VH-VL binders against Uncharacterized protein B0403.3. Designs and how they scored, part 23

Target 1, 247 residues: Uncharacterized protein B0403.3, of Caenorhabditis elegans (q11077)
Amino acid sequence: RRHFGDEYRINTPACDIVCEGQWKSEFHANFHKIYDTEYFEIPLDTAIVKNRANLKMFCSSTIQKYSCLRNECKIQRTPWSAEKHICVGHFDNFDRNINCLSLTDKYVQRECSNVCNSIKIEISQAEIDRMAEMDFSRQEKSEFVEQNKHCNVIACYQLCHEYIISKVCIDSAVAARSVVKSYYDSYLEREYTELNKDDQDELYSSFCRRVTPGQDENEFTANMTRYNNLTLDRMKNDIRSVFSILD
Short names: E, the ipSAE of ESMFold2; O, the ipSAE of OpenDDE; V2, 0.75 times the mean of E and O plus 0.25 times the DockQ between their complexes.

## First folded at step 10 (VH-VL; framework fv_enfortumab)

Design m4 (from a9 with heavy chain S31R; at its last look DockQ between E and O 0.01; V2 from the best seeds 0.00; counts 0 for: pae E 26.5 > 2, placed apart)
Fold by OpenDDE, look of step 10:
Formats: sequence, C-alpha cells, structure tokens
Structure m4 (fold): chain C 247 residues (1-247), chain A 122 residues (1-122), chain B 107 residues (1-107)
Amino acid sequence: as target 1 above (247 residues)
Amino acid sequence: EVQLVESGGGLVQPGGSLRLSCAASGFTFSRYSMNWVRQAPGKGLEWVSYISSSSSYIYYADSVKGRFTISRDNAKNSLSLQMNSLRDEDTAVYYCAREGTSWGEPTYFDYWGQGTTVTVSS
Amino acid sequence: DIQMTQSPSSVSASVGDRVTITCRASQGISSWLAWYQQKPGKAPKFLIYAASSLQSGVPSRFSGSGSGTDFTLTISSLQPEDFATYYCQQTNSFPYTFGGGTKVEIK
C-alpha cells in the first residue's frame, strides 16, 4: 500500500514511519485486521463502513496519526490516502451517509468483487501500435497492461458501487453517491500521481486517463474516447445484468 | 497440432536474392507474432526479424536491416522473408518461430519450424 | 543492444550429474528470459522462461532461476537425452538476442 508519496515534505523520516506504525497497530488492535494485507481500499472495507462506531473508531486513530505527523514529525503536507480522505477530508460526509454506505457495502463486497474481477479487459490495437512505435520493452508493456487492468477494476467498482447506491439508498442516494464518487475519483488521482514518475507517463493507458479526473485519454492515443466509452458501457451492462434482481 | 514449415532455401551467389516462406497450421495464425531466427553452420542462434500479428510493427536485426523484408499473409497462414543483397555471412539455417505472446507475461518462441538452409557462395 | 553472455561455453558431464548454466544480460531484463535446448540437426526447443515453474512436457529436473541480469538453468540429474546445446534469449527489448550457447557433452 502506498500511503506516502514523493510530494510530501519530511523533516524527520523515521518519525513518519513511527506514526504510521502506531496507526497500523491500532488498526489491527481495533479491527483484528492487518491493514496491508487484509484491508482493502477498493472498495471501501466493511470494517470501516460497517457502522458509525467503526467509522469513528477508525477515524480517531487516523486523526491521531496525522496529529503525530504534524506535531512530532513536523510534516505539514501529506499525500492523499484513503484514511486521510475519509477521516480528515470528508468525515462529516461519510458520517452522514454511513447508513447507506453500510447497507450497500455488503453488496459491493459480495457481488461487485465478482463482477469486476471477471470482466474481460482489452487493450485497443491503437494502443498496442503506439507502444510498439514508442519501442516499449516487454517489461514496460507488462506494466502498461497491469496498470490498465487496475484502472479497469477500479472503474468497475466505482460504477458498481454507485449503481447499488442508486438502487438501495433511494432518498439518500444522491448524497451517498457523491461521497463514493469523491473517494474513487481521489483514489484514481492518487494512483495516477504516484505512478506518474518521470518518463513513466506514457505507461498509462488511455482508459486509465479516461477514468482519472483531470486527464485526457486522447493525449497519447488519438480518438480513444469512443473505445473507452464502449468499455465503460460494457461494464455498466455487466453490472446491470448482475444486479437486475434489485430492480 | 502446431506446425511451421519453412521453404525457399537454396544456393545463391553473393548479391542475389531469395524469398523464404513459412507455412503455419494448427493454430490461429493471425493471433501470434512471428519471428525469423537463423543459425550459421556451427554457430549459435541469431534473431533476424519480428512481425506482429497484424503487421503493425516490424523489427530487424541490424545485420539484415535494409536488405531483408518480413511480411505475412494471415489469410493464407503464411510468413515470408524477402532476402536481398545476400552476403556470405547470411549463410545459415533459417527458422520461423512463433512467439508465445501473453500480454503482461514473458514471451518466448514456443514453436519452431524445421528450418530451411540458405547458402550464399560464389 | 542487450548482450547475453552464457557460461560455460561447454561442459563435460556424466549421467546423474548436476549441471548449471548461467546467462548474464548486459542490462536488466526482468524475467524476460527464455531457455532453449537444441540437439544436432534439429530446431531449438523451448524449455522454460526465467524462474518459471515446469512447462508442459519439460522434465522436472530442469529448473530456472534468476531475475534482472543473472539467470541460471539447472539440470538436477543429467540424463542421456539431455546432452545438447542450450541457449538463453532475452525478449525484453528489440533486438532480441541469444546467448552464445552452452554445449553439454558426455564426459
């Protein structure tokens, strides 16, 4: 898991490791899960959104972590993280919508996982040709495929989660969908930012750019919008098919 | 059963030309990248050329660049190597090889033809 | 270009011996390395890639290890049919390149 990026300023590098370690220890103590291996950021983990009590407990520890970073490590700016997003940036939003999130999360964890892990992921010939034209190594191509796959899975989860919210939460759907969208969008932005190291931007697929806010999928491969829309539509159809029982 | 059968080899004078062919069967030819590999007598293996499944991109060894042309006809399950301006050092057994390609996974030449012999001599 | 250096160029061994062949790349190639076996008068045959597990049809006595620049092919117990020349190949980048080969001969 990537919790710290290259853009944050570290005054005491060892200190932030300590703060993180304490946070992880508390997480384990409270939820009996190891954050790195048993907690999943995508989708939102049931441990966190199971109920208001769990959310508050998680965020109490999270606030302590960031207090530690600020006060002890003198770190004023930190990169985006799931816990930061939930607890520092948007706690009130999550709290207000905890009923919807807790209600929908079981469906997301059970069915969205199956749907999103079973989707057929394809890379366009145009992108294959582009990679060849740019003399991508096989390793680079592998990385490209892996990242593309990751983006597709995340996008699928987002679509699936939002769909379920719309079907299940009814009156609170708009607000809850906004909260979830914000989380997934920010997650993708973080992933994009962290992976976009010097001279590595070309390793991102047009689809990754399509689903990441602020990116242009046609920047490297022209006229990919239609292709990517078809991919997204396929995902939507698959999701609708699986959750037709909710209609 | 996957089969690759090379043909077109023979004796040619320096400066001459030959066209090698590789007939593929037993698999969906249009889904695989193909390669030519050669082996001089008593020597090791040397990669010669690569062509993608759709012919979208092609690569050559420096030793043959500008002289050799790789092509394929997916409708006929055929791979070709046009060799021009042949030199003594081009004398070798030429193999067509299928590249087992899985995106995101290491690739290798999983099937080879029996080879066809090209001899360049005055 | 990526240079592939095999060692040794030849090795004399007896049936039952452990044989180790090394291949070194001039630069990192991750796991994009393949091993081939070639018998006299025959086309090369694919064995394994990098440190992958057993491929279909390849005896378990063959194993590969390594990543990055250093790779090893090991025959745990040499059999009569294993006397051949072995080649490594990188498929990480063009041009594809082969090692110089290692001839395994009967002692």
Scores: ipSAE 0.005, ipTM 0.493, lowest interface PAE 12.6, mean pLDDT 88
Fold by ESMFold2, look of step 10:
Parts: structure tokens; sequence; C-alpha cells
Structure m4 (fold): chain C 247 residues (1-247), chain A 122 residues (1-122), chain B 107 residues (1-107)
């Protein structure tokens, strides 16, 4: 026999999905961009650093998201994200340097993108030999190569942005470079943390370790310092040649 | 590629316990709500349990409440179903399913595992 | 619980036939209804969300319609690969209930 009168439950989206959805909706309303397809963490996004009004508008909704996660969902630990870094962890630094970041934005979007999407990325013979010695599967080799490419592109954007800050942001150049460095350092730390979760930190290349805080570039492949210095020097030369007019 | 792989099925006596696992790969597991669905031999689909991306919301079918516990480990990309006090009626193929993530739209299960068989007998 | 009544329970049809499957909810579910296809020995495959929106890669011969309590899945010209069991599912409220299934088989 069926008991009649029982209350039927109403479908409720998961709490964190509600917090995230409200935030994405506000992003769309405020910046006329769809977050999932038109926002990129690399390079540092122009919608956020275009001016102080944009920074404050983005961070107001971002603070609401993290308050929603903390207070309504009881989620205290979240992985690093660009919006959390900018708005929760380092807002004062971004606000102090917003004029410089705003001035450099056009160069990052055009000149830095052009050079960093065309850099020559090679893997040393020493690392090729290590992959063979450790019997990397075809999938592991592919992941190593792709992660290494990603680290090279991130390092290029960081170096390029720091370079242009030095050229156009006289009074605040030191502080602004520190803001940019902190952003990319934290991004790389997240990349490492994701690999380390699965005990796959062997797939993190020597170059990735070189540019990631707290990592040893020689941990899995010895004697890589000179090779990585040459890689960074090539990037710096490519960047300088793109900005020769500003020299 | 998005993949869901169930494991832990087997033959168990009535009143026994079994733990199912679902290994997820090819997507950001921590961003998705997950479900268990079962199908008894020759029968239709029956929803079993739901867990939100953060584990903040958990729901069960009435037939399994108090006996089954859904959980997830976002660091290991794994979903689990602890099944206690098993009954003959729990005999089924158990699927893990990923819930679509478009907020504000009706939900659906876009990816399913291959299933793992649980037999409660003798 | 919202009961999902699916009909018919089976249909015998020939290649090229139009097949219509109905699904009725015991109370209003707006458009929170999905359709799945399941072939013997395989996991269900997602076809349609939000009552009428086709998943990418689903042939255009599949269509869904309805809102509230009455929903249909239509296959306009049945193909050999369409012989399978079809399920509706409401996702308006927990528990997420499925219909009993409709087996589409060769006449």
Amino acid sequence: as target 1 above (247 residues)
Amino acid sequence: EVQLVESGGGLVQPGGSLRLSCAASGFTFSRYSMNWVRQAPGKGLEWVSYISSSSSYIYYADSVKGRFTISRDNAKNSLSLQMNSLRDEDTAVYYCAREGTSWGEPTYFDYWGQGTTVTVSS
Amino acid sequence: DIQMTQSPSSVSASVGDRVTITCRASQGISSWLAWYQQKPGKAPKFLIYAASSLQSGVPSRFSGSGSGTDFTLTISSLQPEDFATYYCQQTNSFPYTFGGGTKVEIK
C-alpha cells in the first residue's frame, strides 16, 4: 500500500554549484563575457586589470562567491584560482598597482602573446634519456612534453610582462613586477600540486621546476642549470627583439 | 577522454557489506556532482544516490537509506558507495554517472561508467 | 516521489518507421526531463536534456517535446542502430526517478 500525503522533495542544485553559477552570471553581466569560454588565466586577464573600476567590480562578486562557499557550503579549503588570488589573497597589491597593470595590458595582449605563442620549445637530451631510463609510457611522455610546453609559455608571459612593466611603469615598476611574479608563481605551484596529488611529480620537467617556487631543477635530471639558463636567455632575447622600439 | 571506471562488485551473502569505487579521469572531477544508478537483471534503471561536488549535498533513494553511504575523494578522483546490510533486491549492475554542470539548466547524466555487478545470494 | 510512467513498454517496428515514446510525470517537472538510450549489455547513453535539447552528435531523427507532465521522444525514421531500450528521467526533485523503459525491437 502507498502512503499518500508524503512531501515530495524539490530539486536543489549543489551548494557550491549555486555559488559558482551566481558568480559566473555576474561575470557575464558585468564584463559581457562568458566565463567558461572567454576568460583565460594566462595571460593575466584584461577584463580584470583594465582599470580600478573593473578590478573592484570583479572582486566584489568574487568575494561574494567565496563568502557563499565558506558560510553557506562550509567549504574552507579551495584550490588556487586566478580570481581567489587576485581578490581574496592579494587585492591590495593589485589595487595599488592597477594603473601600471592597466598601462601594460595592451602590450601583454598583443606583443607578449605574439612572442610567447611562437617561442622555440625543446626538451634536452638529458631529459629524453631520463624518460627512457624511467620507462615512461607513451601517455606519460605526452603529458611530460605538454606540461613542459605549458611551463615554458607561462614563464614567457611572466618575463614579457615584467619586461614591459620595467619599460613603462617608472615609479611602481618594482611593486608591479612583484604582483605579476606572485600571480604566475602561484599558478605554477597549483600545476605542481595537481601532479603531486597522483604521485606523478616525475612528470614535472626540470624547466617547470626551475620556474616553480620551492622546486629543485635538478631533482630528477641532474646538471640542468646551464640548459635552463640558456632557455630563459633565449626567451629574454626574443622578448627584447619584439620591444626594440621601446628600448 | 572522459572516463568513469567502476570496481568492487562481486558475490556477497545477504546481510554482508561491499564497497564500490568509481575512478574518474579526463575531466576536473571536483567540479561535478556524481550519482550511482543501478539496474537489476532484466529491469529498468533505478537512481541510488547523489553527492555534490563538495559533498555538501547527499541524497539517497528510500530503498537504500541508512544502509548505503556515498562518498568522494576529490584529491584521488574517486567516488565510493559503501553498501551495508545487503539484501537480495540489491542485486544489480551499478553505474557511476557524471551530472552535467550547466547551472540554471535542467540536469542530466552525460557520462556513465561500464558498470560493476553486485550479486547478493545464498 | 515523482512517478514516471513510460509507454509503451515495448514496440515492434520496422526500419523507416516513425516511433513515438511517451513519458508522464505524476506532478509537474517543468522541462527537467532527460532521455537515454541503452543497448543490451551496455551502459545507458545520453540523448536529450531539458525535454527537447539534443546532445551533440545525436542524429536529427531524434526529437523530444513536452513540458509539465507529458513528454514524448520521437524517432522520425527508425534505423537499425536505433533498436534499443529508451528511458526518460526526471531531475526536478530527488529521488531522480526513471521511467520503466521502452524497448524498441524489430518487427
Scores: ipSAE 0.000, ipTM 0.367, lowest interface PAE 26.5, mean pLDDT 85
ESMFold2 (binder alone), look of step 10: mean pLDDT 93; pTM 0.950

Design m5 (from a9 with heavy chain T107D; at its last look DockQ between E and O 0.01; V2 from the best seeds 0.00; counts 0 for: pae E 12.5 > 2, placed apart)
Fold by OpenDDE, look of step 10:
Structure m5 (fold): chain C 247 residues (1-247), chain A 122 residues (1-122), chain B 107 residues (1-107)
Amino acid sequence: as target 1 above (247 residues)
Amino acid sequence: EVQLVESGGGLVQPGGSLRLSCAASGFTFSSYSMNWVRQAPGKGLEWVSYISSSSSYIYYADSVKGRFTISRDNAKNSLSLQMNSLRDEDTAVYYCAREGTSWGEPDYFDYWGQGTTVTVSS
Amino acid sequence: DIQMTQSPSSVSASVGDRVTITCRASQGISSWLAWYQQKPGKAPKFLIYAASSLQSGVPSRFSGSGSGTDFTLTISSLQPEDFATYYCQQTNSFPYTFGGGTKVEIK
């Protein structure tokens, strides 16, 4: 089963591993980070969006990876990934908004990280009861909790990032916010997709569903909208409080 | 300090009724699922009933289903067990037990009352 | 329902002895197993979960192992205060069920 922090693995022979290895090596060489251990996709890494040069460097390597996958491995389609989203799917958007992203990312990496990693994450009694009703195993409960926590953190980062954009970028806020939203939304969609096996869908919490585009938060646990709204409101309040100095 | 105090036990005729109570203190009662467990004289432990924190989910052992009713009043920090149509085999010490909630850990009964004795006899 | 088979039903041992109690579930319960200690005339006391060896307030001589269907409680060196009846319980599924108990008595 999927656990928190698990990366998608392409189920292909060694060719894709080679392409991935080369990409990771270049990433390490360029940014002095190990992608799978030191790079965190949420939020966007400051190294990548620090400036246009870094973005281009990252995306040059990324494009090479996907060229490798396509040309050498004959893989035409790959699942969503952060690098794919940024460099293959939406490079122009990121490039056009690099000034705002660069300007705001330091706040996200610092203050948003602090607030989002310190939020109190609670699971409703309804969901606890549902897990009991569904006879969740210890492992399943653990996975549920971890996934839920992950969704909460992601949601917090998204809210915080968008908030900062609105406060700092002003004139370009709409466009930049859209880019960021698209990234987080897609990230969550991937999370769901990876978990969306016949036997795993129930491990996706109502909150996760709430923040994932295209999902119904009441599908498994009824009447969770109010609860999840309260959670999001709490996050917003905390974020506002932390960044009140920007007003 | 977590305290669970059972009451309501006594002698009752077969077919009779009895209501047990468990008074909780020292913790946020409304945040914990509660259970009744009984132990016949000289016998092992038998789970009787479960009620979730919000009373949304209730479960019974087959041996008491249809005869016993578990309920709780979170405002009064009280757990109850209404026992109807009592049988000789219902004779036991009845314990209320708190179900510990630790995420990532198995569910277990972390606190027990001292029990109240129910004797069903003609 | 999940049946919990506990063995042995009783064991005579001396202080310092290693005591092993086993609990078998009729079907997989993952690690949703708890052990309890009960002394005569007292309420049961939670001891440890299935694969735990470190629990607050529980002596290190108590350890649990197992997953799936087979579980073991081990007392590495029996102490005078350890003479009691021990029960396993599954909380994987309703109805919750207990093992039959193991009485650890003085040889």
Scores: ipSAE 0.000, ipTM 0.504, lowest interface PAE 11.5, mean pLDDT 88
Fold by ESMFold2, look of step 10:
Structure m5 (fold): chain C 247 residues (1-247), chain A 122 residues (1-122), chain B 107 residues (1-107)
Amino acid sequence: as target 1 above (247 residues)
Amino acid sequence: EVQLVESGGGLVQPGGSLRLSCAASGFTFSSYSMNWVRQAPGKGLEWVSYISSSSSYIYYADSVKGRFTISRDNAKNSLSLQMNSLRDEDTAVYYCAREGTSWGEPDYFDYWGQGTTVTVSS
Amino acid sequence: DIQMTQSPSSVSASVGDRVTITCRASQGISSWLAWYQQKPGKAPKFLIYAASSLQSGVPSRFSGSGSGTDFTLTISSLQPEDFATYYCQQTNSFPYTFGGGTKVEIK
């Protein structure tokens, strides 16, 4: 075992990249998945919620990553991430509900993905008028449209997962739905925080605000409650229809 | 404090019409699906109609389809049931009932009004 | 349509008795079943959702169980305020349907 000191020193990665790289390598070894291409924050990943052993293994590696960032890199302030939410902030909630999440995961992967990838997403005339009144650039319009689509997909996954929890988990449904809601609420709060950090919060659509905790759906575009109710009702009906066919 | 108050009941002849109203207060009415349920004298409960929070989805019991129309005015916090071509078997106490706000919660009627009486008699 | 068959239609019982009411669905409804209590001249009161979950403020002597097609409501020790008519309701699919009711009376 020999060290190549001078050769190794010429190409030293930044400290946080080393911590992250070790974590991604452990993810690949433990779950047989490449993190960058096969792990997704939306919906909750199969590897994480498949069973208690997988949850614990994922969180052991994750705690090690955040210890590495804190102690070796002196990085204490990090944005929200799915692994931090699950393993650092809410592990007890996920652990207590792992049996329900495990049972529902296959429906999230198949039925919810099918419904949520095919939902119809439109921009209301009121929002189109606002973009014109505020003189949005082509780039700003594109970002608004894409962020709105993203919020619609996230809301769909949350609603669909909560629906199947109610059908499958019976005794534990209330607590499990709360775990799922907290996850997607926090994800949306991160999305809003990033826009607000860059003073681009006008690009956060009325629907995005409706589904993000603490936001006013009428902040930039007035009288949107009815339109957003229609959108949510349509999602619920589509979700109900998919699971009715399986009965 | 959640409150639902029905009105508009009364005596009507067969073939006549009535419009029932339900005034809602103490909650965000526009976030809730609403239902009408009726109870004939000495009989059990019978679901009549459902309307989603935005009015985009509406369902009726077979016994009232084509004769009854449910509607809501979210600006006025009111639910309505227009009843046409009334029959003897429509005689009942009519309740409005609130359904939950979250899809992920089980569908149930957590708050009921005290009801308004409809009597169809010649 | 899903028919809900509730039995018995009435029960005569004394304070302190254990009372069991059953509800059977004509098709599977998973756990999408609620229980309501109704006293004469009053609107129904919500007791139990999702077959077994007690609403806030409902005494712990009430319990629900079952899934699929067969459901029960149990009052473990009947109290004077529990004499009422009880209804089950499925909300699995439209039309929502109620059972015929079970009247719990003083023996």
Scores: ipSAE 0.000, ipTM 0.494, lowest interface PAE 12.5, mean pLDDT 85
ESMFold2 (binder alone), look of step 10: mean pLDDT 92; pTM 0.940

Design m6 (from a9 with heavy chain S55D T101N; at its last look DockQ between E and O 0.02; V2 from the best seeds 0.00; counts 0 for: pae O 12.6 > 2, placed apart)
Fold by ESMFold2, look of step 10:
Formats: sequence, C-alpha cells, structure tokens
Structure m6 (fold): chain C 247 residues (1-247), chain A 122 residues (1-122), chain B 107 residues (1-107)
Amino acid sequence: as target 1 above (247 residues)
Amino acid sequence: EVQLVESGGGLVQPGGSLRLSCAASGFTFSSYSMNWVRQAPGKGLEWVSYISSSDSYIYYADSVKGRFTISRDNAKNSLSLQMNSLRDEDTAVYYCAREGNSWGEPTYFDYWGQGTTVTVSS
Amino acid sequence: DIQMTQSPSSVSASVGDRVTITCRASQGISSWLAWYQQKPGKAPKFLIYAASSLQSGVPSRFSGSGSGTDFTLTISSLQPEDFATYYCQQTNSFPYTFGGGTKVEIK
C-alpha cells in the first residue's frame, strides 16, 4: 500500500493537463496566438471563423485533444465546452456556414464589441429586495451581479451577431443564425449548469434565466417579464442604431 | 384569432385634432411592435409611425413628425395615434399593423386592421 | 430615406398569364423586403417576407426574388382571385417605405 524510494513519480503532470497543454501549443503554432490570453469564446474568435481552412485546423487539433482525453486519460464523459460544441457536436453546421460567419466576423469584432461592451446593465429593485430578504453575503451579491453582467453581454453578442448575419448573408442567413443561436444557447446552459452543480442556482438572475433555454425568468423573483423585455428592447435598439450606416 | 380594430376617424377642419385607437385581441399585445400606415384616396401605402413592444422606442415619418404622437397601453391592449395640426394631405385611411418578425429576421407587417378614415377639409 | 420604385404602375392581364412586378431600392436593403396584396376596400394582406419567403397558405404560384436593390414578384399563372394591387416594402431601415403599387387588372 505504501510506496517509498524510486516508486514515486514526481513532477508528472496529470494526464488531462498534458492533453490540454498539447492542444494549446498547437493553437499557438497554427494561429500565432496564445490561447490563454488571446483566444475568446465570446464572441466567436476570428482565428476559428476566418475561413474554412482555419475552422478545419482548429477542429483537427480539438479532435486530437478529445482523442487524447479518451484514449490516454480514459475520460469518456466531458462537460460541454465551446471547442467541443464547435468541433465535436456541430462541425458540419459550422462548416456549411463558414462563408457567412467569415463575412460577418469583422462587424462582430468591432461593431458588436462596441455596443455590447458599452451597454448599461442594472439589477432590478425587485432582485435587490430579494437579495436582502435572502440575506446574501457580500460575496454572493458580487457573484450575482457579475453573473448577471455576463449574461447581459452574452445576450447582446448573440442578438448583435444574428442581426448582422441577416444584413450581410442573405441566402444563408437562416442557417447561419441557427448556428450562432445554438452556440450561445449552449453557452448559457453551461453557465446555469455550473451554478446548479454547486447548489448556487439562486445566484442566476432573472435576466440570465430569460435568455437561457428551459429556464423560468420568474423562478426566484416574480413579475420580471416586463423588466426583462425592456432590457432586451434596449439592446435591440442599440444594435439597430450601430448598424444604421451599414444599411 | 388575431384581430386589430381601428376607430376614431372622422371629418376635421385643417388645424384640428383627432385621436385614433386600435383595439388588439387574440395575441399577447405587449410582445409585439406596432405600426400605423396610411393610404390617401386612390394612392399607395405610406408608413406613419412605429412603437416598440415595450414603448421604449418610437419613430415617425418626416411628414408627421412633431404633429402626431404614437402611444400604447399594454394593460388595455390598445394602440393610439394622437394627430394634431391636421392638414389636407393627412386625409387617408389609417391602418394599425402588427410587426410579425422574430429578432434577427427581416421584419414585415403580418396583421392589419380594417382601417379608419380621416378626412381633413374646410 | 430609401426610395422604392415599383414598376409597372398597372398591368392588364388575362387568367393564366405570367405577371412580373419589379421593385427597386435607392440603396442596398439586402433581402429586407416584403410583398403585400391589397384588394379594393380592404386592408393589405401579407404575402412574402425576406424577399422570397412565402407565408404559410400563400399559393406556390407566387414567388419573390432579388437582393440588394432589385426585386421581383412573379405570379406564374394568374388566377381570378389574384386581381389586386401589389406593394413592396423595405424594412431595412426607418422609415419603412413602400413602393407605389402595381395594379393587376383583368384585360
């Protein structure tokens, strides 16, 4: 049971860390970007959607990572991740729509980022009152506020990307919007799942629930539909305004 | 069944005022953007005004800006158009129309009322 | 403002004829164009959105095409119930301007 001497294997990284490290190294080699600091899941990164060759290269490396996890690490079930969604679950959809995603990328990276990084994000008085009634700690309140901000930004990027697809892509717009919607919907579902695993689902705001498939915006704070409609309407107007020059 | 019913039309002298109403039923009124469209006798359609589902955003045609005011009461399922400083060229049938698009799709007007007639003459 | 020029203003046609109506935008509107049918004394009826997508229940003899600035509505074989005035509308930007209309009449 006890091991002494030469039987200890010091400094061997865990198997999944090796698989991940190899994947990140390939990302750097292929795209000339450092994954940890220069890759973004929100919005979809230019490196992935620049063209079909880039998509295929990213997904070839991603498939190798998941093969490494399965075959070397014996990890058969992995949680949802952005790269798994794109490359394992929905590659055919991304590949069929790569031309539209490529055409819209410049507007997403600049115009959508401009509007979505400047949206005004507020917590309703009803939710402030609920946090007080439930005696949220200072840490819990901070986590609620930050998660709500994150959901607002994700929803803004989704709405903005869908809008510009409709303006630019014409024939392929319907299919491309479905690809983008599926990505952001799944991303939000993962955000909820991570809180729910920790029994912290009351930290998921009414707005987060509104934009997450299968969630009830009134679950923890009643009568929020009007407030959330106003928030979404403001985002839509800001997006429409930013793209008026593109018309 | 979606139903839109306009009312409040009539005869008015130039410079007068009228308030048009549109009663909505058969759908969740507060979820839809609404528009007014008019049609002068023997002429084509002219878009007049837009109001968002939450009433946060309002737009007008230049021909009516400053004289007409669109509003809605989501609790009463009612759209309104207050028309002031009326002119001969405002003579038309006025329709309320529901915007039928989902976000990210090109918009269109899927349901229209029967129209109410406004006549401006001395 | 985006001007919509619709042609012709009127067309006389017989049952069974192919009718083509054109609509031109003064600047690009992508595919953000709708078509409506209006019969005398009635409100307009929605036919086509996104330049080419037919509403449920619209007969397949109606078709729309085009993108950018040039658009067409085609009735492949005119039926008695199709005699009406047809309007295009751009919804790319406010104001949501309509074309001048095309009256399809019995010859």
Scores: ipSAE 0.248, ipTM 0.695, lowest interface PAE 4.4, mean pLDDT 88
Fold by OpenDDE, look of step 10:
Structure m6 (fold): chain C 247 residues (1-247), chain A 122 residues (1-122), chain B 107 residues (1-107)
Amino acid sequence: as target 1 above (247 residues)
Amino acid sequence: EVQLVESGGGLVQPGGSLRLSCAASGFTFSSYSMNWVRQAPGKGLEWVSYISSSDSYIYYADSVKGRFTISRDNAKNSLSLQMNSLRDEDTAVYYCAREGNSWGEPTYFDYWGQGTTVTVSS
Amino acid sequence: DIQMTQSPSSVSASVGDRVTITCRASQGISSWLAWYQQKPGKAPKFLIYAASSLQSGVPSRFSGSGSGTDFTLTISSLQPEDFATYYCQQTNSFPYTFGGGTKVEIK
């Protein structure tokens, strides 16, 4: 079932797997790493955004993947992915802001990872009550909690990344923040989309909804906006405190 | 070695109150969900209450809901069960039990205390 | 609530016999089922969950099978120390519920 880190699988048995395999192989050859969505997507991997050359190399391989999907597999539309977002959808934006991204990514990988992986994540009583009301199984509860945790971590990374951009990039901060925001927003939208199966929408927490564009956190659990805002404020405070120490 | 030691059992009048305690040792108590299970004389096992490791999730059997309160002190490695408005049918041996495995995989009660006897009688 | 129906309630068997205990859930519980052994005057002891591999300290003669609603505990060759009462439990959803128990007695 649905867990954080699950990859989208195109329901075309062989051709798409071949295209994906080639892409992963090329990634490994170029970066000497095994592509792991959990590791490389949030936050953006330093290997990819290290410099313009790496970005281009990554995107060349990515474009080849999607060419393969389109031409060989006859797949015209694919779901959102990090590589698709970066290389197909928004390459120019990433390229224009590569200096800022490159400069800030090391801080994200260090300080943001530390703060975001150490945050206390709590589920509200209202959510607990809702899960009980909905008669969630332990498995479903686990999935809910895990997803919620992931949303919190993602939100934290986004906030932290944007914060660093504001501190480090200064004049180019607005554009770079926009690029980063669009990436994280799209990531969350994908997460929701993957979760949004028949009779599974209820497994998406109010906080996840709060941070996912186009969602209403009060839809399933009423009056959660304040709670979720407090959570975000705590994250902001933690992020500020960590970087204040670094100043 | 994992140890769970219940205490606080005794004889009490109907309508009375009793507080059970479970002392845990030999493991990181704060990392595990805990349960109370009881067994009436000559009867089967009945789950009574659950409390998550972080005290965020608490559940009760309908038979004790509103009367019993489960709590934990992770700093003291202790689990408690406050029993109010006791009834004859609450007479049982009460066990504290550790819930094994982590989120996402089937859980079970991997360790049990020796139990403490609660007798409700006029 | 999920009702756990355990059968038989009692079974008489001899040392060396194959003993099978069944547990049926009123609704699907996936693999969230545990088996316990209890001897008179003692606390229950965890044996196995669902169709899982043997836990440390549990003899290989004990095995579990099943998923969804129907589960089975099997003792391939009953030993003298196996005479006890066995319980199944679902931990799929609250309230947790136990089966009624199966007493394995000496024939």
Scores: ipSAE 0.044, ipTM 0.520, lowest interface PAE 6.0, mean pLDDT 88
ESMFold2 (binder alone), look of step 10: mean pLDDT 93; pTM 0.949
ESMFold2, look of step 11: ipSAE 0.218; ipTM 0.680
ESMFold2 (binder alone), look of step 11: mean pLDDT 93; pTM 0.949
OpenDDE, look of step 11: ipSAE 0.000; ipTM 0.468

